# Designs tried in a protein design chat: VHH binders against S-protein homolog 13 (SPH13). Part 6

Target 1, 133 residues: S-protein homolog 13 (SPH13), of Arabidopsis thaliana (Mouse-ear cress) (q5xv33)
Amino acid sequence: GRLELKNEISGVASVRKAKLAVRCWSNEDDLGWNMLKPKQSRIWKFTTMNMWPFQKTEFRCQFRSGFGTTNEDVVTVFSVKDGFRKQCGVGGDECFWVAKRDGFYLRRIVKDGGGDSRKKYVDVLKSKWVWKW
Key: E = the ipSAE of ESMFold2; O = the ipSAE of OpenDDE; V2 = 0.75 times the mean of E and O plus 0.25 times the DockQ between their complexes.

## First folded at step 1 (VHH)

Design f01 (framework vhh_7w1s_2)
Fold by ESMFold2-Fast, scan of step 1:
Structure f01 (fold): chain B 133 residues (1-133), chain A 119 residues (1-119)
Amino acid sequence: as target 1 above (133 residues)
Amino acid sequence: QLQLVESGGGLVQAGGSMRLSCAASGFTFDYAMGWHRQAPGKQRELVAKISGGSTAYDDSVKGRFTISRDNTKNTVYLQMNSLKVEDTAVYYCAADYWESGYSYEYDYWGQGTQVTVSS
């Protein structure tokens, strides 16, 4: 599986204020605190498990502002459970997330049925920040 | 690229035993592995699966079939005992990361090996 988190926070008065700290974990792995600067991505690759009786592979993340204010929401960012992977796009084992000024978004691929077969993305807000930049 | 090659099929009399092998190349054993079968005119069905140290079986084969793997040889086995005429089918080795049970949803499939059980 593949998890990517990108910081696209912009329009803030200071580059320092635009930093986002993220900690992600699964039942087996703690990926630790990672500081994402504006435009920076962090990518984790891992083995997925979705077979009885193992616990299904699931990653959750917690966020902090660049000054240490913690967001109360813990967000599920990858799961083989309950069709979560279908929200992430084609292939099912890759989820792409984007942090913006107001919150944390799942970047989902969308299939165009009309006149274009090219890949497009829709960003879906999943958690709002409790802090202001 | 992952490749799966089945072997060990053939003709056997009812009450007999047979062992199928699935040789895997181009990967480590990080995949969930399963054996499926398809009899003439029927849908492909899951027979047995193995993931890490855990196994599961279809009720029709429970107590008669055993799935195992040899990590040294990159091979998964299906030991079939007390074979019945109803076990006659093409047997497929498959690798995936989800519990779908449907043949079209597995990541990789072998070519299949015929098992014929005579009365």
Scores: ipSAE 0.000, ipTM 0.088, lowest interface PAE 20.8, mean pLDDT 75

Design f02 (framework vhh_7w1s_2)
Fold by ESMFold2-Fast, scan of step 1:
Structure f02 (fold): chain B 133 residues (1-133), chain A 117 residues (1-117)
Amino acid sequence: as target 1 above (133 residues)
Amino acid sequence: QLQLVESGGGLVQAGGSMRLSCAASGTFSDYAMGWHRQAPGKQRELVAKISSGSTAYDDSVKGRFTISRDNTKNTVYLQMNSLKVEDTAVYYCATEWYDLSGSYDYWGQGTQVTVSS
Protein backbone atom coordinates (compact mmCIF):
# COMPACT_ATOMS: atom_id res chain seq x y z
CA GLY B 1 0.00 0.00 0.00
CA ARG B 2 0.91 3.69 -0.27
CA LEU B 3 0.34 6.70 1.97
CA GLU B 4 1.16 10.23 0.77
CA LEU B 5 0.85 13.37 2.86
CA LYS B 6 1.33 16.80 1.28
CA ASN B 7 1.50 20.24 2.85
CA GLU B 8 -0.53 22.73 0.77
CA ILE B 9 -1.10 25.23 3.58
CA SER B 10 -1.29 28.77 2.15
CA GLY B 11 -2.97 32.07 2.99
CA VAL B 12 -1.21 32.35 6.37
CA ALA B 13 0.76 35.31 7.69
CA SER B 14 4.16 33.59 7.65
CA VAL B 15 6.04 30.52 6.39
CA ARG B 16 6.46 29.44 10.03
CA LYS B 17 2.66 29.24 10.39
CA ALA B 18 2.52 27.18 7.19
CA LYS B 19 4.85 24.44 8.48
CA LEU B 20 3.29 21.04 9.12
CA ALA B 21 4.52 18.44 11.61
CA VAL B 22 3.16 14.94 11.23
CA ARG B 23 3.67 11.73 13.16
CA CYS B 24 2.13 8.55 11.77
CA TRP B 25 2.01 5.10 13.33
CA SER B 26 0.49 1.65 13.13
CA ASN B 27 0.32 -1.12 15.73
CA GLU B 28 3.68 -2.36 14.36
CA ASP B 29 5.54 0.82 13.32
CA ASP B 30 6.06 4.38 14.56
CA LEU B 31 7.12 6.51 11.59
CA GLY B 32 8.28 9.34 13.85
CA TRP B 33 7.88 13.08 13.52
CA ASN B 34 8.26 14.47 10.00
CA MET B 35 8.31 18.17 9.14
CA LEU B 36 6.77 19.16 5.82
CA LYS B 37 7.56 22.57 4.37
CA PRO B 38 4.95 24.25 2.16
CA LYS B 39 4.43 22.20 -1.05
CA GLN B 40 6.46 19.25 0.35
CA SER B 41 5.15 15.65 0.35
CA ARG B 42 6.14 12.61 2.42
CA ILE B 43 5.45 9.13 1.01
CA TRP B 44 5.43 5.79 2.82
CA LYS B 45 5.13 2.40 1.11
CA PHE B 46 4.23 -0.74 3.06
CA THR B 47 2.85 -4.27 2.89
CA THR B 48 -0.85 -4.53 3.75
CA MET B 49 -2.01 -7.25 6.19
CA ASN B 50 -5.69 -8.25 6.34
CA MET B 51 -5.60 -11.94 7.29
CA TRP B 52 -6.16 -13.37 10.80
CA PRO B 53 -4.22 -13.63 13.07
CA PHE B 54 -2.11 -10.70 11.83
CA GLN B 55 -2.99 -7.17 12.90
CA LYS B 56 -4.86 -5.50 10.05
CA THR B 57 -2.83 -2.66 8.52
CA GLU B 58 -3.96 0.74 9.82
CA PHE B 59 -2.12 4.06 10.06
CA ARG B 60 -3.15 6.99 12.21
CA CYS B 61 -1.50 10.42 12.20
CA GLN B 62 -1.13 13.34 14.60
CA PHE B 63 -0.91 16.73 12.86
CA ARG B 64 0.40 20.04 14.17
CA SER B 65 0.82 23.37 12.44
CA GLY B 66 1.96 26.85 13.46
CA PHE B 67 -1.70 27.89 13.82
CA GLY B 68 -3.40 24.83 15.34
CA THR B 69 -3.98 21.10 15.61
CA THR B 70 -6.61 18.78 14.14
CA ASN B 71 -9.54 16.58 15.23
CA GLU B 72 -8.32 15.70 18.77
CA ASP B 73 -4.84 15.36 17.34
CA VAL B 74 -5.37 11.99 15.58
CA VAL B 75 -6.73 11.08 12.12
CA THR B 76 -6.99 7.63 10.52
CA VAL B 77 -5.18 7.98 7.16
CA PHE B 78 -4.99 4.38 5.88
CA SER B 79 -6.77 1.19 6.89
CA VAL B 80 -7.72 -2.18 5.39
CA LYS B 81 -10.55 -2.33 7.97
CA ASP B 82 -14.24 -1.75 7.18
CA GLY B 83 -13.69 -0.65 3.57
CA PHE B 84 -11.73 2.48 4.56
CA ARG B 85 -9.66 2.32 1.36
CA LYS B 86 -12.82 2.76 -0.78
CA GLN B 87 -12.91 6.45 0.21
CA CYS B 88 -9.33 6.93 -1.07
CA GLY B 89 -10.53 6.37 -4.63
CA VAL B 90 -10.15 3.85 -7.41
CA GLY B 91 -7.55 1.08 -6.95
CA GLY B 92 -7.95 0.98 -3.16
CA ASP B 93 -4.22 0.58 -2.40
CA GLU B 94 -3.22 4.21 -1.83
CA CYS B 95 -4.47 7.15 0.20
CA PHE B 96 -3.38 10.72 -0.50
CA TRP B 97 -3.90 13.37 2.21
CA VAL B 98 -3.47 17.11 1.79
CA ALA B 99 -3.22 19.70 4.58
CA LYS B 100 -4.74 23.10 3.73
CA ARG B 101 -5.49 26.29 5.67
CA ASP B 102 -8.97 25.09 6.74
CA GLY B 103 -8.20 21.44 7.46
CA PHE B 104 -7.20 18.02 6.16
CA TYR B 105 -8.42 16.74 2.82
CA LEU B 106 -8.47 13.28 1.35
CA ARG B 107 -7.36 13.61 -2.29
CA ARG B 108 -9.61 10.94 -3.83
CA ILE B 109 -8.66 9.40 -7.15
CA VAL B 110 -11.96 9.43 -9.09
CA LYS B 111 -10.41 8.38 -12.42
CA ASP B 112 -7.25 6.33 -12.73
CA GLY B 113 -5.14 7.56 -15.65
CA GLY B 114 -4.55 4.16 -17.25
CA GLY B 115 -3.37 4.60 -20.80
CA ASP B 116 -4.69 7.73 -22.50
CA SER B 117 -6.91 8.89 -19.60
CA ARG B 118 -5.84 11.75 -17.35
CA LYS B 119 -5.91 10.92 -13.64
CA LYS B 120 -8.59 12.97 -11.85
CA TYR B 121 -8.87 13.92 -8.17
CA VAL B 122 -11.46 15.37 -5.81
CA ASP B 123 -10.36 16.91 -2.49
CA VAL B 124 -12.78 16.05 0.32
CA LEU B 125 -12.51 17.86 3.67
CA LYS B 126 -12.31 15.22 6.40
CA SER B 127 -11.04 17.11 9.48
CA LYS B 128 -10.86 20.78 10.45
CA TRP B 129 -8.11 22.46 12.44
CA VAL B 130 -9.00 22.76 16.13
CA TRP B 131 -7.23 23.93 19.26
CA LYS B 132 -6.37 21.26 21.83
CA TRP B 133 -7.14 22.19 25.41
CA GLN A 1 12.02 38.65 19.93
CA LEU A 2 8.47 38.89 21.27
CA GLN A 3 7.73 40.67 24.56
CA LEU A 4 4.30 41.01 26.18
CA VAL A 5 3.04 43.69 28.58
CA GLU A 6 -0.36 43.48 30.29
CA SER A 7 -2.42 46.46 31.50
CA GLY A 8 -5.95 47.33 32.61
CA GLY A 9 -6.12 45.44 35.91
CA GLY A 10 -7.26 46.88 39.21
CA LEU A 11 -10.13 46.78 41.69
CA VAL A 12 -13.74 46.28 40.63
CA GLN A 13 -16.96 45.35 42.43
CA ALA A 14 -18.74 42.04 41.78
CA GLY A 15 -21.05 42.35 38.78
CA GLY A 16 -18.77 44.94 37.17
CA SER A 17 -16.73 44.87 33.97
CA MET A 18 -13.04 45.30 33.13
CA ARG A 19 -10.95 45.13 29.96
CA LEU A 20 -7.37 43.84 29.99
CA SER A 21 -4.89 44.67 27.22
CA CYS A 22 -1.78 42.81 26.16
CA ALA A 23 0.65 44.81 24.02
CA ALA A 24 3.26 42.91 22.04
CA SER A 25 6.62 44.15 20.78
CA GLY A 26 8.21 42.09 18.02
CA THR A 27 6.56 39.57 15.69
CA PHE A 28 2.94 39.11 16.81
CA SER A 29 0.48 38.11 14.05
CA ASP A 30 2.10 34.65 13.71
CA TYR A 31 1.25 33.58 17.28
CA ALA A 32 -1.79 32.16 18.99
CA MET A 33 -2.47 34.19 22.13
CA GLY A 34 -3.98 33.15 25.44
CA TRP A 35 -5.05 34.68 28.71
CA HIS A 36 -4.16 32.71 31.83
CA ARG A 37 -4.85 33.47 35.47
CA GLN A 38 -3.50 32.39 38.84
CA ALA A 39 -5.17 32.99 42.19
CA PRO A 40 -3.21 32.55 45.47
CA GLY A 41 -2.94 28.88 46.39
CA LYS A 42 -4.30 27.70 43.02
CA GLN A 43 -2.74 26.41 39.81
CA ARG A 44 -2.38 28.70 36.80
CA GLU A 45 -5.21 28.09 34.34
CA LEU A 46 -5.93 29.04 30.72
CA VAL A 47 -9.19 31.01 30.51
CA ALA A 48 -9.32 32.24 26.89
CA LYS A 49 -7.41 31.63 23.66
CA ILE A 50 -7.39 33.23 20.22
CA SER A 51 -5.79 32.14 16.95
CA SER A 52 -6.15 33.64 13.48
CA GLY A 53 -9.41 31.74 12.90
CA SER A 54 -10.84 30.75 16.28
CA THR A 55 -11.54 31.62 19.92
CA ALA A 56 -11.98 29.22 22.85
CA TYR A 57 -12.91 29.67 26.50
CA ASP A 58 -12.79 27.76 29.77
CA ASP A 59 -16.30 26.81 30.93
CA SER A 60 -15.90 29.00 34.06
CA VAL A 61 -15.76 32.20 31.95
CA LYS A 62 -17.77 31.23 28.85
CA GLY A 63 -20.47 33.81 28.14
CA ARG A 64 -18.82 36.37 30.45
CA PHE A 65 -15.36 36.88 28.92
CA THR A 66 -14.50 37.78 25.32
CA ILE A 67 -11.02 37.60 23.81
CA SER A 68 -10.16 39.65 20.73
CA ARG A 69 -7.06 40.82 18.88
CA ASP A 70 -5.98 43.75 16.77
CA ASN A 71 -3.05 42.67 14.60
CA THR A 72 -2.58 46.24 13.32
CA LYS A 73 -1.91 47.40 16.90
CA ASN A 74 -0.17 44.16 18.04
CA THR A 75 -2.62 43.96 20.95
CA VAL A 76 -4.85 41.26 22.47
CA TYR A 77 -7.81 42.15 24.72
CA LEU A 78 -9.80 40.31 27.35
CA GLN A 79 -13.21 41.86 28.01
CA MET A 80 -14.49 40.62 31.37
CA ASN A 81 -18.18 41.07 32.19
CA SER A 82 -20.31 40.00 35.16
CA LEU A 83 -17.20 39.66 37.32
CA LYS A 84 -17.31 37.37 40.36
CA VAL A 85 -15.15 37.34 43.49
CA GLU A 86 -13.66 34.03 42.28
CA ASP A 87 -12.29 35.82 39.18
CA THR A 88 -9.76 37.52 41.49
CA ALA A 89 -6.31 36.56 40.20
CA VAL A 90 -3.17 37.75 38.47
CA TYR A 91 -3.92 37.64 34.72
CA TYR A 92 -1.16 36.79 32.24
CA CYS A 93 -1.11 36.96 28.48
CA ALA A 94 1.03 34.35 26.75
CA THR A 95 1.94 33.09 23.29
CA GLU A 96 1.32 29.54 22.21
CA TRP A 97 3.75 28.53 19.50
CA TYR A 98 4.16 24.95 18.54
CA ASP A 99 7.62 24.48 17.06
CA LEU A 100 9.12 21.09 16.23
CA SER A 101 12.19 22.15 18.24
CA GLY A 102 9.95 22.65 21.29
CA SER A 103 7.06 24.64 22.64
CA TYR A 104 7.64 28.39 22.82
CA ASP A 105 5.90 30.14 25.65
CA TYR A 106 6.37 33.89 26.00
CA TRP A 107 4.71 35.31 29.12
CA GLY A 108 3.91 38.82 30.28
CA GLN A 109 4.56 39.97 33.85
CA GLY A 110 0.88 39.80 34.81
CA THR A 111 -1.75 42.28 35.95
CA GLN A 112 -3.72 41.94 39.20
CA VAL A 113 -7.53 41.84 39.07
CA THR A 114 -9.31 42.08 42.42
CA VAL A 115 -13.08 41.63 42.54
CA SER A 116 -14.71 42.68 45.83
CA SER A 117 -18.18 41.93 47.14
Scores: ipSAE 0.006, ipTM 0.177, lowest interface PAE 9.7, mean pLDDT 78

Design f03 (framework vhh_7w1s_2)
Fold by ESMFold2-Fast, scan of step 1:
Structure f03 (fold): chain B 133 residues (1-133), chain A 118 residues (1-118)
Amino acid sequence: as target 1 above (133 residues)
Amino acid sequence: QLQLVESGGGLVQAGGSMRLSCAASGFTFSYDMGWHRQAPGKQRELVAKIYSGSTAYDDSVKGRFTISRDNTKNTVYLQMNSLKVEDTAVYYCAAEYDFTSGWYEDYWGQGTQVTVSS
């Protein structure tokens, strides 16, 4: 599997303050706190596990503003449970997330509404920031 | 809060080697890490930096100094070989955010003295 988080925060009075700290973890691994500057992506690659008796692969993240406020929401960013990865790319193996001014979005693959079967993306808000920029 | 603690400085003879360590504690963000030094009567200068898996060195130390990071221990090292009297300085560990785009957010250690005798 592949997890990508991109900081697309814009429309902020101070671009210097548009930094986002993120900590992601699974049952087996803590990826630590990572600072995302504007337009920066962080990518993690991992082995996907989805069979008994092994633990199912699931990553969750918590966020902090660049000026120190912690978001209380813990967001599931990758999971083999409950069909979560049906919204992700490459057969469900790659999840792409974007942080925007108001919150954290999953970039979900959707089918084109035209006659062509091409796929497009839509960003789905999953967690609102408790702070203002 | 991020804090940096240096260790490993001291006295060595010219031609010798020394390894400096910098341990980071507190909230561990993905910072670019570097070693700076300040010799008596000179301005503080950057000698080695590690960022996004890449390293950079001042021309005066290229081929002699090596910077490395152990993410498991949250520690940065400076391996100094073929030391010269001119390398005598207080060495500072620094954590700097956003080296390439000019965002200034930095944390400094207290410094460790390295003295190279002839």
Scores: ipSAE 0.000, ipTM 0.092, lowest interface PAE 17.6, mean pLDDT 75

Design f04 (framework vhh_7w1s_2)
Fold by ESMFold2-Fast, scan of step 1:
Structure f04 (fold): chain B 133 residues (1-133), chain A 119 residues (1-119)
Amino acid sequence: as target 1 above (133 residues)
Amino acid sequence: QLQLVESGGGLVQAGGSMRLSCAASGTFSSYEMGWHRQAPGKQRELVAKISYGSTAYDDSVKGRFTISRDNTKNTVYLQMNSLKVEDTAVYYCAADLYSEDWYTPYDYWGQGTQVTVSS
């Protein structure tokens, strides 16, 4: 599997306020705190499990921002569970998330009438930040 | 909301050692932490900084002071060895989530603890 988090926060008073701190974890792995400057991405690659008696692969993340108030949201960002899998690309194996000023978006590939080599993306708001400029 | 409480200051003789502690509430590991000091009539200066495991020190204390973190106890320490009279100051613990350099203003500050080094 592949998880990407990109910081696209803009329209804030300073670079300091546009930074995003993110910590992601599963039952087996703690990926630690990572600070993303504006326009930076962090990518994690991992092996997925989806068979009893083994635990199903699932990652959750916690966020902190310099947007005004520090808030910690816990969001599921990757899961092999049926209800989540359909939201991500490449059969559910690749989840691409984008942080913007108002919230946290899942970046989804949409079908392009121009063919497979020409992809269009749409960002779907999944979690609205409860912090203010 | 992050709260910082310092302890461990006091009077010590030149050449002695002292350890300052800074206890933090909240999710401590997400913050960059530093120790600052201010001597009477002087500007407040950054002494030591710890950020995601990396440490940095002002030249005046390099080799004598050590900053460390205990994530289990949500505490940052400043171990001060070979103390000099010129180390006399109020020492402040500070936290900064978004620092890009040594002099970026910190977001959260402790109340300060007095360290007095006598000859």
Scores: ipSAE 0.000, ipTM 0.115, lowest interface PAE 13.2, mean pLDDT 74

Design f05 (framework vhh_7w1s_2)
Fold by ESMFold2-Fast, scan of step 1:
Structure f05 (fold): chain B 133 residues (1-133), chain A 119 residues (1-119)
Amino acid sequence: as target 1 above (133 residues)
Amino acid sequence: QLQLVESGGGLVQAGGSMRLSCAASGFTFDYYMGWHRQAPGKQRELVAKITSGSTAYDDSVKGRFTISRDNTKNTVYLQMNSLKVEDTAVYYCAAVYEDSYWGSEFDYWGQGTQVTVSS
């Protein structure tokens, strides 16, 4: 499987305000805090496990930006459970997430782009930034 | 959207004490908060900073200044003791997201409050 997180936060004067801090983990791995500057992506590749009930690959993340945290503090970003990865689009073994000024989006593959065709994406808002004051 | 407002400055005699307050509104989650100062004709310098678990001070104020945080009021304080004429400056409260902090760089700033120490 494949998980990609991209920072597309724009429309702010300071590059520092547009930075994204992300921490992702599974039951086996804590991937630590990762800092993404505008336009940077972080990609994790992993072996997908689907051995119910003992081993099911699932990654969850916390996102923090100058605009706050996501509406849900912890977000599931990849899972083999309950058909979650079907939301990620055609191919089902990769999920692409994008942080934007107004929130956190799943970048769905709606057309694979096989042969001479380009891949087509639709960005779906999954969580808004919220202030925790 | 984070807004910082300082208060508590003024005139004090050398050897005296003063407490500055910085009221934060908007987003206060996981920020390094700091106090900077700028004396006339000099560069702005970081004098103290606080995180959720630790504090740090510039050598020029260590042992005299104490930074603290009241999370219920979302206010950061700078308690200044044994004040010297050299502490005369405009004091600025500042904030930066903790995991984005690099050295003395801060992204959000208050308006500043004047502290004047007379001999």
Scores: ipSAE 0.000, ipTM 0.122, lowest interface PAE 12.8, mean pLDDT 78

Design f06 (framework vhh_7w1s_2)
Fold by ESMFold2-Fast, scan of step 1:
Structure f06 (fold): chain B 133 residues (1-133), chain A 119 residues (1-119)
Amino acid sequence: as target 1 above (133 residues)
Amino acid sequence: QLQLVESGGGLVQAGGSMRLSCAASGIFSDYYMGWHRQAPGKQRELVAKISGGSTAYDDSVKGRFTISRDNTKNTVYLQMNSLKVEDTAVYYCATDYSWEEYLGSYDYWGQGTQVTVSS
């Protein structure tokens, strides 16, 4: 599987204000705090485990603004549980998330419905920030 | 170029108070300034920030710590009250400027100052 988090925060007074700190973890791994500047991504690749009764792969993330305010929501960003991967689009083994000015979005891969063969995305808001930039 | 020098750390009993100072040289007023700390075996965390008169605090220190600045002296202070054993850490002064230069980590211009809180 593949998890990508991208910072697309814009429309703030300076690049300094648009920085985002993110920590992601599973039951097995703590990926630590990572600072994301505008336009930067962090990518993790991993082997999924989804066989009963063994451990099931699930990652959660917590966020802090460039001012150190912690977002109240802890967001599940990847899981083999309960059909979660189907939300991420075609195949379900890759989840792409983007941070925007108002919150954290799942970037769902959608089928090309006409004309161009280019991949298309729909961004779905999953968590609003408790802070203002 | 901005340079930062921390001072004021030491040993203190639980329930006591301590004030840390961060002296800056170069261009100061245009930068975000903050205090970070790192306890043994833990990741470095931001505890207090000041930018253009606005302040923000980590939940663990809110109501006990106060950040302030003196633009005339280019100095940032961290007043620490009601200290707990859990506040034991090396405290670092940092600027937004260093974060823009060094991606993937919090970077600092000083050596840090040790604060040890005993029972």
Scores: ipSAE 0.000, ipTM 0.105, lowest interface PAE 15.1, mean pLDDT 74

Design f07 (framework vhh_7w1s_2)
Fold by ESMFold2-Fast, scan of step 1:
Structure f07 (fold): chain B 133 residues (1-133), chain A 121 residues (1-121)
Amino acid sequence: as target 1 above (133 residues)
Amino acid sequence: QLQLVESGGGLVQAGGSMRLSCAASGFTFSYAMGWHRQAPGKQRELVAKIDSGSTAYDDSVKGRFTISRDNTKNTVYLQMNSLKVEDTAVYYCAAEDYYTFDSSGYEYDYWGQGTQVTVSS
């Protein structure tokens, strides 16, 4: 699988304010704290365990604002369980997340069936920030 | 304002143990913490780091030093066992509020004053 987190926070007074710190982990891996500047993406590639009883691949993330305020919500950003992958792109193998001013969004590629060749997406709010930028 | 105050340094004989404390005040949120040291005539180096539940150590101290955190007291400890003469240095506590921290590098916002550790033969 593939997990991407992009910082699209904009319209804030300073670059420091627009920075986002993110820590993601699974039962096997701790990806550590990562600083995302505006417009930066962080991408992690990983092997999914998709055979019973080894279907355990799940990543969760915690966030901190540029001023060090921690969002208490821990967000599941990838899981092979409970149909989570249905909301991710490329057959469920790629989850794309976007941080915006008000919260953290899952970016879903929407196939509208209309024959339009342009890529369309919908950003779904999954966690609201407890801070203001 | 974040303030860091180190304590627990001093003179100890080789093979002994010492615990350094770093009391942090002026904040109540989670942060990355590190212990750095600077030996006479050498550059400052990272010794140990704690980031939430994750820890990392320089190869020179693995198995001898342990970094830990007491969140109720906002205090970080460095337990140093099996001390060697080459561990003699000024030890600095450092805190990062994640503005300047990257997983591949270290830019710390706050530094303590340092505490001297002298290991005699």
Scores: ipSAE 0.000, ipTM 0.110, lowest interface PAE 13.3, mean pLDDT 75

Design f08 (framework vhh_7w1s_2)
Fold by ESMFold2-Fast, scan of step 1:
Structure f08 (fold): chain B 133 residues (1-133), chain A 117 residues (1-117)
Amino acid sequence: as target 1 above (133 residues)
Amino acid sequence: QLQLVESGGGLVQAGGSMRLSCAASGTFDDYAMGWHRQAPGKQRELVAKISWGSTAYDDSVKGRFTISRDNTKNTVYLQMNSLKVEDTAVYYCAKDSEYYLGTWDYWGQGTQVTVSS
């Protein structure tokens, strides 16, 4: 499976305001805080586990930006549980998340009805940025 | 280089109000600005912050204190209402260049606020 987090914060006066701090972890690993500059991505590639006795694959993250944090402090960004990955587009083995000025989005690949070979994306707002103490 | 200068402190009776001002020598529109305080024998604590249009407050001052800014005057204000003896402290204005990390890398000199019963 594949998890991508991309910083697409733009339309702001300074690079400082457009930076994104992200911390992600699974049941087994905590990858610590990482800083994403505008246009940078962080990518994890992994083997998905979805059967006993193996642990079910799940990643959760925290985000901090010049616009605040996500509404829920901890966001599930990938999970094999309860059909979560069906929302990640065709095939469900890859989840692509994008931070923008107004919030945090799930990016889905959508094919044109005419059999067009071009990849098109629909970004679905999942959380607005909020200021927390 | 940015310098922060506080003013407006003094002695006030419990239940009274006071407004603190923080004047900057340069522009700070793109940065988080905050008010911290330090009571005698206590560690410094953040009480209010503002970044662009967004504000946040410590639970101890919510509903009583209001932080605001005037970008044309490069000034940040802290309006303090319903003051309590427990609000007695030196109040510091600060700027955070890395607002997402809470580093608070520029500080003013501080202004004393004393609230008497």
Scores: ipSAE 0.031, ipTM 0.336, lowest interface PAE 6.1, mean pLDDT 81

## First folded at step 2 (VHH)

Design g01 (from c15 with S31D; framework vhh_7pa5_2; at its last look DockQ between E and O 0.03; V2 from the best seeds 0.00; counts 0 for: pae E 13.1 > 2, grease 29.6 > 24.2, placed apart)
Fold by OpenDDE, look of step 2:
Structure g01 (fold): chain B 133 residues (1-133), chain A 123 residues (1-123)
Amino acid sequence: as target 1 above (133 residues)
Amino acid sequence: QVQLVESGGGMVQPGGSLRLSCAASGFTFSDYDMSWVRRAPGKGPEWVSTISYSGGSTSYADSVKGRFTISRDNAKNTLYLQMNSLKPEDTALYYCAKEGYDYVWGSYEFDYWGQGTQVTVSS
């Protein structure tokens, strides 16, 4: 499986606040703590629990930013083989995770109606940033 | 009540080593990520390291990577920081901090931290 994450947190006075810390783990894998700088992207590889086309693995993830943390620690990872993005919809849409200033998103890559060569992004909010204390 | 008590600090020469300990009580230690943060004289708090609740994941500030090692013993409710190859720049008051969202950028946003243990690196 794969997890692709992009830090798009921006517009903050302090670069420190725009950093994204992430840790994901499952019974099979522990990815450890990782830091994403603003505009940085990273891909993690996971042990695949299910086979194509139903390739998904549930991970617990902790995301921390200057704006708080996600309200959920569980992230469903749609596993993809090399050359593919995460299959996140029935229609075969590709997805990756995006952290923004106002929350944590799943970004869907959808084909443009004008042809297969153009792609559009649809961001689905998965979690607002929250403070636990 | 949550209590964190740091120990193990002291004065060492550059290149020396110290091992800090943090005794935790008042909460289920094994359920929370723990961190070390430090405050150098005249500077703001600086995140040093974080370890996951289970100990399976660790992270470090760039300034300490390769030199410091965070660990924990959940059975003893204790957090550790092994500091090797110490530098004068490592001189600071070191705090043990309970799970927080801002372990990257500041200890003051942690919900609980200890009184700190002083680490002085000087020739």
Scores: ipSAE 0.005, ipTM 0.226, lowest interface PAE 12.2, mean pLDDT 80
Fold by ESMFold2, look of step 2:
Structure g01 (fold): chain B 133 residues (1-133), chain A 123 residues (1-123)
Amino acid sequence: as target 1 above (133 residues)
Amino acid sequence: QVQLVESGGGMVQPGGSLRLSCAASGFTFSDYDMSWVRRAPGKGPEWVSTISYSGGSTSYADSVKGRFTISRDNAKNTLYLQMNSLKPEDTALYYCAKEGYDYVWGSYEFDYWGQGTQVTVSS
């Protein structure tokens, strides 16, 4: 599987406000805080284990932007569960998330039913930025 | 140098009102969220209220909702706290705080404080 988090925050007066701090972990392993500059991505590639009782591969993240956090304090950004994988688009083993000025989005790969083989993306709002402190 | 100067504190009877001000200098005020934090006698710091850099979003501690109003004037580099219906438990030293949004600090760390202004509500 593959997880990508991309910072597309733009249109702000301060470059400091366009930065995105991300803390992610999987199966209790904390990957620590990473800072993403505008247009930067953080990519994780992994082999999923989804056989019971080992069906615990899940990535969770916290997000901090110059405009706040996500509505949920901890966001699941990848899971081996079938319901979650369907939301990430075709194949379900790649999930692509994008931070924008107004919020945090899931970027889904969708297929054009009109016979065009060209890949298309749809950005689905997951959360507006909110201030909780 | 970053400077935050609080003013407007004083003594007031329960039910009274005060308006706190915080004059900011040494940084681009309109780029940063600002907060009010208070320290009551014998207690650690307690978050009171936060206003976003543009003034478009505000939030409050449950203990002050409906009584306190945070505002800012980015043209004057000034943060305000209007405090109404004051109670003895609001007695504290009130600080304005500049947000620190930096990976080194972690999100939501306040990295600069004023000297504070004392608010005393006597029954």
Scores: ipSAE 0.000, ipTM 0.147, lowest interface PAE 13.1, mean pLDDT 76
ESMFold2 (binder alone), look of step 2: mean pLDDT 80; pTM 0.804

Design g02 (from c15, 14 letters changed; framework vhh_7xy4_2; at its last look DockQ between E and O 0.01; V2 from the best seeds 0.00; counts 0 for: pae O 12.8 > 2, grease 29.7 > 24.2, SAP .673 > .668, placed apart)
Fold by ESMFold2, look of step 2:
Structure g02 (fold): chain B 133 residues (1-133), chain A 123 residues (1-123)
Amino acid sequence: as target 1 above (133 residues)
Amino acid sequence: QLQLVESGGGLVQPGGSLRLSCAASGFTFSSYDMAWVRQPHGKGLEYIATISYSGGSTYYSDSVKGRFTISRDNAKNTLYLQMNSLKPEDTAMYYCAKEGYDYVWGSYEFDYKGQGTQVTVSS
């Protein structure tokens, strides 16, 4: 499996507002708070099975942007459970999330190959940025 | 309607080989991780091999690693276990098992297993 979080916040006058603070953890690792600059990604690669001994694999994250946070404080960005992998698109082995100026999106793989060799994506809004003060 | 049918068991001498098959129906086979589990006589179930839904990842217990190979054919809805260098301690009922919804501390749960196929390794 592969999980990517990418900061695509753009079209802003301040570099401070284009940064994305993320804190992510899995069942086994907590990576703490990190800053993603525009166009930066954080990528995890791992064995994906909802079966012994890997059935608890789950990644959860908190987000802070220059425009606020996600509506839910903690967002599950990958899980082997409850068919979550299917939400990521074709194959379900790769999940791709992007932060944009207006919110946080799941970049879903729609078709892997076809008339050209490039992957096709559809961005599905998961949360607008909100201020919770 | 969900069905898993194991086959390919039998009596084999130590050092021999067998190939088990599991025919799946009643669910989208290619969407689920699968496992082979076995039950030696008088003992509980033991996971021996797992394979991801795509077949891209596998895992083996130490007791079978290097001797057994799990594989799947998603076009045929079939799970396989190639068993080489068989030992008397491999004698057990063998089941294929479909990915479950939840696992708990100290226990693993699968959604369904078949009726099993007996493997007996003896001179």
Scores: ipSAE 0.005, ipTM 0.350, lowest interface PAE 10.0, mean pLDDT 79
Fold by OpenDDE, look of step 2:
Structure g02 (fold): chain B 133 residues (1-133), chain A 123 residues (1-123)
Amino acid sequence: as target 1 above (133 residues)
Amino acid sequence: QLQLVESGGGLVQPGGSLRLSCAASGFTFSSYDMAWVRQPHGKGLEYIATISYSGGSTYYSDSVKGRFTISRDNAKNTLYLQMNSLKPEDTAMYYCAKEGYDYVWGSYEFDYKGQGTQVTVSS
């Protein structure tokens, strides 16, 4: 399984605040903490938990940014067997995770009318950033 | 509605033992590193013990190392602190804390702490 994450935190004067710290783990793997710079994307590989026909990998992640942490304890992400992105939505769309200034999003990739090479994104907010006490 | 509720504190003589408990709710306990911190009266917070989310790793401050043991039961959403060989210097308010390392800022951080339980070591 794979997890794809993009740091799209922008519009902030401090580069430090725009960084994204990520820790992901599954039952089989612990990948530890990693840093994503602004505009940086990363893919994590996890051991597949379930085999055909329902191949998927369940992994959990913690996210930290200059704007706080996710309000969820941990973000559970599922990766499908055949892709580096999660299948989501109607029609087997692909999704990946995106961090923005105002929160953590699941981005759905939707095929545009311009053909298979043209894609548009639909972002769904999954967690706002919250500050620690 | 994240909540941490400490218990087990009290008055004990030097050399005595106490076991603190922290009941966690409102978050996925097993996903977070947890810590015990203490605050002596009139002093700042002191980080004394940390345990990883899985319980596989523990860390102690020098002040309590060898005497205190941090543990957790993820099934019960409970954090523990076994305190042995207590000293008057251990007198403080003890807090359970949801802890993580801020890899963005390069420092330890607490997401939340409870209301605390008072530990008093006196003859």
Scores: ipSAE 0.000, ipTM 0.214, lowest interface PAE 12.8, mean pLDDT 80
ESMFold2 (binder alone), look of step 2: mean pLDDT 81; pTM 0.825

